# Ledger of designs, part 34: VH-VL binders against Probable Brix domain-containing ribosomal biogenesis protein

Target 1, 224 residues: Probable Brix domain-containing ribosomal biogenesis protein, of Pyrococcus abyssi (q9v200)
Amino acid sequence: MMLITTSHRPTRRTRSFGHDLERVFPNSLYMTRGKKTIQELLMEAYDRGYERLLIINVWKGNPLKMTFIKVHPDDWGYLGYLYLHGVKLQREMGFRGLNPIREDMPLVVTTAKRVGLDHLAFAQVFSELTTGKFVPRGDKSLLSIADKYNTDVLAVIERHPRGIVVNFYRLDVTKERAVGPLINVKIWIMEDGRRWDYKEAFGIKVKPRRKEGEAEEGARKDSH
Short names: E, the ipSAE of ESMFold2; O, the ipSAE of OpenDDE; V2, 0.75 times the mean of E and O plus 0.25 times the DockQ between their complexes.

## First folded at step 21 (VH-VL; framework fv_anetumab)

Design j3 (from q2 with heavy chain E102Y; at its last look DockQ between E and O 0.03; V2 from the best seeds 0.00; counts 0 for: pae E 3.4 > 2, placed apart)
Fold by OpenDDE, look of step 21:
Structure j3 (fold): chain C 224 residues (1-224), chain A 120 residues (1-120), chain B 111 residues (1-111)
Amino acid sequence: as target 1 above (224 residues)
Amino acid sequence: QVELVQSGAEVKKPGESLKISCKGSGYSFTDYWIGWVRQAPGKGLEWMGYIYPGDYDTRYSPSFQGQVTISADKSISTAYLQWSSLKASDTAMYYCARHSGYVTPAFDIWGQGTLVTVSS
Amino acid sequence: DIALTQPASVSGSPGQSITISCTGTRSDVGGYNYVSWYQQHPGKAPKLMIYEVSNRPSGVSNRFSGSKSGNTASLTISGLQAEDEADYYCSSYTSSSTYVVFGGGTKLTVL
């Protein structure tokens, strides 16, 4: 499905997040970035038969951004970006040492029940980014959806007070709760121009950052 | 130690304004929502709203929308709950509580509560 | 209106196991798994006992467990002790809103 890596010099937490994703994306692999260029990564991804390259960018020690790249010898390109509020790791959710999925099955992308249009839109976008299969939730159970599409793994788009959440279910592990990782998305941007921003969606007025520079000029005048 | 410390008990008259505070310590104040919960005497817990101090995103319960104002000052790791005009029915214990904005959807740390008594 | 319904009271003898239910008015109450349980002793602030249906925070006794079936969450307390006498509240998000909802609370009496 996809080759997963990080920016250079990832933190332990970011590496853990990469491994968690390896465990929920079917037939995917986490690879240490090392000193490899994006071009080298794309070549490696192609040689190994992956359709996507995922790069997790780190900021201040935490996953900040997920970059999805299409892997094709003649048509490689950026597909889209997810900007994150944060993540919750599988281990933080009580799941450790899950095995990657090596069986041939689709990643089903669906939503929680009674979500908004933004969540549906994101579910579609997420399926495109991951080569998953979008399945409208309706009133169906996750189990029924999984059975219908012969999968053990579902990405579920959920409402959150801040942003949009992606959670992952592994029905081969437990049917009762999500295994994670939990991904809280604040902004997504597609290369085709589609985008979503939680601040806009929730009507949050961004106070203009006071330019730090104006406070220093006032203090110098009084010393003279 | 992670803790929330609330301001002291208040005795007020109807029509008076009030602002109570909740100060966080021992953790990154900007990374967690602070919620306010009302508990009338002998009654259950009522969620009033919460604020994310990182960007001051504020959400209210429909029942409390327009009735109170939730605010915060991240520079001093403090959240506030205020009334412009108190009513006798506002008599209650008020708790602030920490809630993860994106990790754990639960109130894991609670203040000690602020008792507000409104009487003529 | 979105509501969580709890029994007003439950009782048990020391050593017994008791269960408190929390039922949403809608199937989307609690989202998928965002149900929490709080313990409150008289004159004290609530304490988080269970989060995300079945997870225990650090320091919470393993006698407390949570489960969910359909739109009903349950808190089970095994090996009931006198100190467990308190009010218990469930809470949840809804999959359709960004609001927190509390149940009406359950008074647990240890006989």
Scores: ipSAE 0.252, ipTM 0.746, lowest interface PAE 2.3, mean pLDDT 89
Fold by ESMFold2, look of step 21:
Structure j3 (fold): chain C 224 residues (1-224), chain A 120 residues (1-120), chain B 111 residues (1-111)
Amino acid sequence: as target 1 above (224 residues)
Amino acid sequence: QVELVQSGAEVKKPGESLKISCKGSGYSFTDYWIGWVRQAPGKGLEWMGYIYPGDYDTRYSPSFQGQVTISADKSISTAYLQWSSLKASDTAMYYCARHSGYVTPAFDIWGQGTLVTVSS
Amino acid sequence: DIALTQPASVSGSPGQSITISCTGTRSDVGGYNYVSWYQQHPGKAPKLMIYEVSNRPSGVSNRFSGSKSGNTASLTISGLQAEDEADYYCSSYTSSSTYVVFGGGTKLTVL
């Protein structure tokens, strides 16, 4: 489904995150970036039959940006970007040595129960970015959704006080909890103009900066 | 059966505070968002914000951020809309409405409205 | 907030069909399937008629249907009846800091 790589000269944590994603995106491959250009990566992704190219970028040693690119011979291009508060690796969630998924199954993207419109919107956006299948949660359990769509892997969009969380379940590993990685999104932007920013969503005051995309903080708030 | 009942009409002067209420019954109050929608006389509907009573997660339209306070008390199945200092331009009908973020992503149940009149 | 664009008024005769449009952008109507339609009679609260572009809640007549093409959603009312005379509002999720936006409203007159 995805060819996953990093910016040049990735950190160990960024590589670990890429491998974690390889283990929850069905039929996906983590590839060392080396000196490859974007064009070379696109051609390799196309030749291998991947529909998406995902590039993980770092900032201050952390994987803080995910860039999604549509792989298509006549209609390729950048699709969108996730800017992250952070990630929690599978090993930090208590899971080590998971095998990649090589069976033919979809990634289902759904939400937790009791989410808001911004979570529903992001679930749709995330499914577009990943070629996953968006399934509205309704009153259904994750197990019933997985059974209906013949999959073991779900990305679940969850609420967070300062962001939107993506959490991954591997039901072939355990039905009791998510395996991760956990992705805490602070901003997402689609090339078609759709976007979300946690500061705007939560009413956090911001000051315009000369490099707006690098702003990590705007206004300070009291602790919760 | 499922209903939202709002507090009665209010006539106020500029500068006064006001808190109006919206009581839900016949459903699990903490499982749905409660939104507030303003309709000025002769005008259309404006979304002001909504709150999730389950954990009090609250979102505001940018036009109303800092202008009003949306709150809830889940122990009595009630949401609130509050002004610290009313203006004449706050004269409007105010509706509360139930919104499911994941079942019926729309305002499926509406209160009867609370008319707020602010006379100079 | 940027309001969704609706015609100010529309009219039709009993028994006929009419369509009310709701035009937005890729950031709202075009980008998501969270368009809903509300009917409001004078002095009454709005009533949900259509959600998720084309779904009818229980108790809403199948004379009401919804659709979307590109950045424009449409509400179609077939078999017009006198009680359909009301204001109609569309709404959508929007990708900006505002999560719900309404259209300006359309007054339907049944001739």
Scores: ipSAE 0.449, ipTM 0.777, lowest interface PAE 3.4, mean pLDDT 88
ESMFold2 (binder alone), look of step 21: mean pLDDT 91; pTM 0.941

Design j4 (from q2 with light chain Y99R; at its last look DockQ between E and O 0.03; V2 from the best seeds 0.00; counts 0 for: pae O 3.6 > 2, placed apart)
Fold by OpenDDE, look of step 21:
Structure j4 (fold): chain C 224 residues (1-224), chain A 120 residues (1-120), chain B 111 residues (1-111)
Amino acid sequence: as target 1 above (224 residues)
Amino acid sequence: QVELVQSGAEVKKPGESLKISCKGSGYSFTDYWIGWVRQAPGKGLEWMGYIYPGDYDTRYSPSFQGQVTISADKSISTAYLQWSSLKASDTAMYYCARHSGEVTPAFDIWGQGTLVTVSS
Amino acid sequence: DIALTQPASVSGSPGQSITISCTGTRSDVGGYNYVSWYQQHPGKAPKLMIYEVSNRPSGVSNRFSGSKSGNTASLTISGLQAEDEADYYCSSYTSSSTRVVFGGGTKLTVL
């Protein structure tokens, strides 16, 4: 499914988050970034048969941004970005040492019940970013959805007062609760121009950014 | 207040059909699994099965598979347990109960029970 | 067959602590810590006392506690009171089969 890595010099927490994602994305691999360039990563991802490259950017010791890149020798490109409020690790949710999914199954992306249009939109975007399958929730149980699509893993989009949350269910581990990681998203941006900002969505008056403060894209432009 | 209210006691003869009900109120009925539990006189609790009223996904205990039918009508927030042909051995108290969460297996809300007596 | 085994009966004096055990036949019994305990008084519906091994619902006395070691879950009632006399059932959820199983029940007598 995807090759997962981080920015240079990730914190322990960020590495843990990468490993957690490896455990919920089917047929995915977390790789230590080291000194590899994005180009080298893309080549490696392609050689290994991955369709996506995910780079987790770190800011002040925590995951800040998730960058999704399409892996194709002739058509590689950025797909989109998730800006995070934060994450809750699987271990923090009471789950440790989960095994990665090595069986062929789809990542099903659905929503909690009674969500808004923004959540539906994000669920679709998240499925595109991850090569998952979007499934409208309706009144269906998560179990029935999983059975229908022959999967043990569900990404569930949930409401949150400070954004949108992605939670993960591993039904082969437990059918009772989410295993995580929990991803709190504040902004998502797609290369095709689609975007969502929690401040705008929730009517939070953004103080006019003084001209000078370019959003510290805390993503160090790995210029090199 | 969150509650489950069951239909009244039933007295039946062997071979008769029966359908008992469990109505939920005070919560979103479609969001929680409803289970049925049998308790024979002086005996323990036996899980029969449960249904998700949202899409009517139904799961049975192997012991009760094919012996009973669990159903629901979400439009009136009601779950059902039915027999096509009662036996004397079906004499028991029957409880409906709600799971505490969407997938949580603990039953946090219980109906008052329906006594079913099957005698010749 | 998946089964939960409980002692048939336990007894204690007021103020004492008693423990009821619930042992599963399989390692997967209880799933990922999905053991519940129910109290049932005569002629009444069961009441949830403990869920997920050790959690108390709102309104349940802190005298009730749950634990698990290996394939054995335990319900402990401290400061035993006359009102605690009831039948107690453990239950477990099997994640693999999506089934619920109850123990045989334990009659608690307060002497």
Scores: ipSAE 0.026, ipTM 0.636, lowest interface PAE 3.6, mean pLDDT 89
Fold by ESMFold2, look of step 21:
Structure j4 (fold): chain C 224 residues (1-224), chain A 120 residues (1-120), chain B 111 residues (1-111)
Amino acid sequence: as target 1 above (224 residues)
Amino acid sequence: QVELVQSGAEVKKPGESLKISCKGSGYSFTDYWIGWVRQAPGKGLEWMGYIYPGDYDTRYSPSFQGQVTISADKSISTAYLQWSSLKASDTAMYYCARHSGEVTPAFDIWGQGTLVTVSS
Amino acid sequence: DIALTQPASVSGSPGQSITISCTGTRSDVGGYNYVSWYQQHPGKAPKLMIYEVSNRPSGVSNRFSGSKSGNTASLTISGLQAEDEADYYCSSYTSSSTRVVFGGGTKLTVL
């Protein structure tokens, strides 16, 4: 499905995140970045038959940006970007040593029940970025959806107080809870102009701090 | 019967405060968003914002953010729209409407409307 | 604040089909599948007729259908009847300046 790599000089946590994604994106591969250029990565992805190249960028040791690129010999290009509040690794969710999915099954992208329009829009966007299949949740269970589409893996778009969460289920591992990774998105941007920003969505106004004039936090209860 | 029942018409003066209500019945009130839609006399529909009473998640149209307060009390299945200082331009019909988010991502049940008249 | 463009009026005779357009951008109609249509009779609250571009809620006649192409959504009413005379509004999710936007409305006159 996709070739997954990092910016140059990744940390252990960033590599762990890349491997976690390899374990929930069917028919995908994590590849060490090394000294490879973007053009070399696109060539490798095309030669291996991947539709997407995903680059995880780091900042101060944390995976804080995901860049999605369409792989095509004549029409490749950047598709979109996720800027993250953070991630929670599979090992931090109690799962270690999961195997990659090598079966021919789709990634299903759906939502938690009773989400808002922002979550529905992002589920569509995330399915476009990943080549996943967007399936509206409705009142259906995850098991019912997985059975209908013959898959073991679902990306579930969930509510969060200051962001949008992507959480992954591997129903072949357990039907009781998500295995992760968990991705907490603060901003997403598509090259076609569609976008979302948590500050706009939650009505958060940036206030200067007293000493430096900077502030990045707000509370939901502050909207009157 | 699933319905939304709004408070009665209001006649106010500029500068006065006002709080109008929208009571839901016949369904699980905390499982659906409640939105507010303005319709000025002879004009079209304008979305003002909505609230999810399950956790009080509240979103505003940029045009109305800071101009009005949307709130809810889930213990009595009621949503509210409030002004701290009315203007003559606030004269309009105000509808509340239910929105499911992901099931029927649209306003599927509407209140009867509350006419607010603000005159000097 | 109106972002979606609808014709101000349309008319048709009983039994005919009519179509009402709703034109937006990639940020709303073109980029998402969350177009809905509302019917409003004089003095009454709006009623949902179509959601998710083409889905009818239970109880809405199959004479009403919806579609979209590019940045333009369409509501089609076949077998026009006198009771169809009303104002019609489209609506969509948007990622530009507001989360929900309505069209300006279209007055349908049944001749």
Scores: ipSAE 0.402, ipTM 0.751, lowest interface PAE 3.5, mean pLDDT 88
ESMFold2 (binder alone), look of step 21: mean pLDDT 92; pTM 0.947

Design j5 (from r6 with light chain S96H; at its last look DockQ between E and O 0.03; V2 from the best seeds 0.00; counts 0 for: pae O 2.9 > 2, placed apart)
Fold by ESMFold2, look of step 21:
Structure j5 (fold): chain C 224 residues (1-224), chain A 120 residues (1-120), chain B 111 residues (1-111)
Amino acid sequence: as target 1 above (224 residues)
Amino acid sequence: QVELVQSGAEVKKPGESLKISCKGSGYSFTDYWIGWVRQAPGKGLEWMGYIYPGDYDTRYSPSFQGQVTISADKSISTAYLQWSSLKASDTAMYYCARHSGEVTPAFDIWGQGTLVTVSS
Amino acid sequence: DIALTQPASVSGSPGQSITISCTGTRSDVGGYNYVSWYQQHPGKAPKLMIYEVSNRPSGVSNRFSGSKSGNTASLTISGLQAEDEADYYCSSYTSHSTLVVFGGGTKLTVL
């Protein structure tokens, strides 16, 4: 499905997040970044048959941005970006030692019940970024969706007071709760112009930008 | 028997406050968004915002952010639209409408409308 | 905000088919399948006719159908009848500046 790596010089937490994603994206691989360039990573991803390259960027030791790249030898390109409030690792959710998924199955992307339009839109966007299958929730249970699409893994888009959450289920591990990782998104941007920003969605006023110590608000962050 | 019933027509002067209501019945009020839609005389529909009464999550159109307050009281299955200081340009028909989110992502049930007239 | 573009008016004779267009961008009609259509008779509240581009709610005549191509959604009314004379509004999710946007409306006249 995808080749997963980090910006240069990742922390243990960032590597843990990358490995957690490897355990919920079917047929995906976490690869150490080392000194590899983007072009070298694209060649590696293409040679191994991956359709996507995912780069996890860090800020002060935390994974705060996810960059999704279309893999193609001559027509590669950036697809979109998730800027994060934060993540919760599988071990922080009580799950250790999960195995990667090597069976041929799709990632299903759906929503919690009673979500808003922005969650529905993001579920579609997330499925495009990950090559997952977007399945609208309706009144269906996660088990019935998983059974229909012959999968054990679902990404569920959930409500949050100031963001959008992605929570992963591995139904082969437990049917009772998510295993994680949990991803709390504050901004997402697609290269085709579609985007979402929690400050716009919730009517939050942007503070006047101070001259010294300026912090970019509501924008993508890049720490490659 | 799912319905939304709105408060009656209002005639006001500029600068006055106003709060109009939308009462839902025949369904689980906290499970659906309630939106407000403005229609000025002879004009089209404008989305103003919506609220999820389950946790009071409220969203506004940028055009109406800071101009009105959308609220709800889930204990009496009622949503509200409120102005602190009316303007003549607020003269319009105001509809509330239910939005089902992921099941039927559209406004499937509409109130009868509340006509608000603001004149000197 | 970006309004969806509809023709101001359309007309047809009883028994004919007519189509009303609704044009947006990749940020709304083109990028998502959350397009709906509403019928509004004079002095009345809007009524949902089509949701998710092409789905008909229970109780809506099968003479009403919806479709989408690129950035343009369409409402088609077959077997036109006098009671179809009304205003028709499209609506879509938009990812840019607001969650919901309406088209400007189309007055359908049955000749």
Scores: ipSAE 0.509, ipTM 0.795, lowest interface PAE 2.8, mean pLDDT 89
Fold by OpenDDE, look of step 21:
Order: structure tokens, then C-alpha cells, then sequence
Structure j5 (fold): chain C 224 residues (1-224), chain A 120 residues (1-120), chain B 111 residues (1-111)
């Protein structure tokens, strides 16, 4: 499904987050970035049969951005970006040492009950980014959904005061609660122009960033 | 307070039909599975089945499949257990219970039980 | 057939620790840590004491603990008290078939 890696010189927490994702994305692999270029990563992903490359960018020791890239020899390209408020690791949620999913099953992406249109939109976007299957929640149980699609893993989009949250259920591990990681998304941007910003969605007045700071942040991101 | 309240005791004859109820309160009724458990006099607990009131997904124990019907009415936060034709062997205490989570198999909240007596 | 086996009865003196076992006939019974324990006093509804092998719900005494080894789950009650005299049932959930099964129950007598 997905090759997962990080920016150069990831923190322990970021590596842990990568491993957590490996445990919830079916048939996925976390790989140490090392000195590999994006091109090298894409080649490796392709050779291994992955359809997506995920790069986790680090800022101030924490995961900041998730970059999704389509893996295709003739049509590789950026699909979209998630900007994060933060993450909660599986270990922080009380789950340690989960095994990756090596069985063939889909990642089902659904929502919590009684969510808004923004959550539905994001669920669709997240399914596209991950090659998951979007399933409208309706009044259905998570168990019913899982059974219907023969999966043990669900990504559930939830409401959050500071954005949108992605949580993960592993029904083969526990049925009591989500195992995580919990991903708090503040902004998502797709290459096709679709986007969402929590500040806009929640009516939070964004002080006009002085033009000078945008150029420096863009330049620093490209140099690492 | 989260609670399940069951209908009162029933005394029936063999061949009669019966429908008992379990009403939930203090929580979102549509978000939790409700199970039914039988306990014959002096015997252990027997799982009969459970229903998700949100979409009425119903699962039965193989032993009770076709023997009883589990249903719900989410509009009044009530689950039901019914027989089309009672037998003397149906004499038991019947409990409804809620799963502790959305998919949790553990029953964290129990009704007080409904005693069903079937005698000639 | 999916079954959970418990001892029919156990006994202990006040202050002692006792253990009740629950053994599954299949590896998948309790295999995913879906073992729960219930306490039932005479004439009362069962009460959840342990879920997922070792977790205590809010309000349950820390004298109750759960563990599992292989296909056998265990409920341990430490510092046994007179009020602990009850029937105890284990249960398990089958991940594949989504079935619930109860053990036969264990009568605990406090001497």
C-alpha cells in the first residue's frame, strides 16, 4: 500500500509516528530516510510495489506535515499535504508493539457520527491520499462496516476543537477504543486545488502574515 | 445516570407469544450494542445475541438463531426480545446489557432482569 | 464448539488471595485479549469486573485483577472479603464470528 519515511534526521517521536502508521496502513512499510533523495525513494517504492510514498516532515521535534506522493513510473506526483497540529502516538494511547497488517485488506475510511460536511470532505480526501476506501458512516456500527468490507482496520474522522482528527481502530487488537495514532489536522491541501483550513472553518481571524516570513519558511522547507 | 430498565416479570403458558423490553437512558442509545443474556434457574449465563440500535444490525448466537427475535426501536431507546411460541424450557431470567464501547464485547451496564416463567 | 471452562467452585479465607481460571477450547477464544469477568450476587444482575483480560472499569476495586497465559485467563482477587462471595463468569469474544461466549461460572465461597 504505502512506503512511509521521514525528512532527514527525524526525531525519535517522528520515527515512532512513522512506525505507528506502518501498523495501521495495510501492507505498508516504514523505512529510514537516511540520505535518500525523493527520486530514490520513489524508485524504491515502485520496485517494491507501493502505490504511495508518505514523507513525514519534522518541525521542532514533532511531526508537522504529511506529504503524499503517487508512485508511478510515468506519472509520479504530489497528491496532497496534511499540516498537523500534532499527533498522539499509539504508546501514548496505551498501545505498544502492535504488529503491522500483512494480510490483504482495505483501509476503510469513515467518520464519527454526526459530523459536518468538512469531515466528510476530508474523509474522501484522506481515502484518496492513502488509497483507502471511503465509507459513509450513517447510523452504522463500525463493526458492521468492518464486516462488510472484510477489514480489521478503520480510519475514523472525528471532530476536534482545533481541527479535524484522524483516529485508527484495529479490531483485531481491541474493540474497546481506537489504538491510534491520533492525527490532528489543521490544514489539508490537494494538488487539484481543494483545501481546508481550520482557521477559516472556525472563523479564526488570521493576522496577515507579513510577506517576508512566507518566503523564509518556503526556502527552509526546500533546503531540508 | 446510564441505565437499562427492563419490563416486568411474565407468566405464560406453552405456545404463547411474548415480547419483553429493555429501555436505555442516560446515554446515546443508538451508539451502543445491546445484548440479551439468558440465565435459567440455578444455571449460568447464556449469550443470546445483540443488536445495534443505530442501524438495527442484529447478531444471534447459533443456539438461539431462529428461536427468538431481537429487535429495537431507536425512537424510544428500547430493545426487544420476543418469542413466537414459548416452551417450558424458556423459563429463565433474561438480562439486557450494553456493550461498554461502540464495538466493545464487554457488557458494562446491565438491566435488572426480566423473569419469564412458562408453565402449563 | 467454542467453550470456556471454569472451575465449579473456589474458596478462601478473608485476607487471602484466590484465582479463578478460564480456559478456552480454541486458540481464538480469548486470543485477542477479549476476555471479560463478571461478578454476580444472588438475585442480582451481573457486574463487569474486568475487560480485555486486565482492565478494570471505574468503581471496581483494585483487589480484582486479570491476566492471561496461553488459552487460560485468570481472575485474581486479593485481600478476600466477605462481600466477594458470589458467582464469577468469564466471557470471550470471537473476533471472526463476532460471537460472545460465557464460561460455566465459578462459585466463590468466603470461609
Amino acid sequence: as target 1 above (224 residues)
Amino acid sequence: QVELVQSGAEVKKPGESLKISCKGSGYSFTDYWIGWVRQAPGKGLEWMGYIYPGDYDTRYSPSFQGQVTISADKSISTAYLQWSSLKASDTAMYYCARHSGEVTPAFDIWGQGTLVTVSS
Amino acid sequence: DIALTQPASVSGSPGQSITISCTGTRSDVGGYNYVSWYQQHPGKAPKLMIYEVSNRPSGVSNRFSGSKSGNTASLTISGLQAEDEADYYCSSYTSHSTLVVFGGGTKLTVL
Scores: ipSAE 0.061, ipTM 0.663, lowest interface PAE 2.9, mean pLDDT 89
ESMFold2 (binder alone), look of step 21: mean pLDDT 92; pTM 0.944

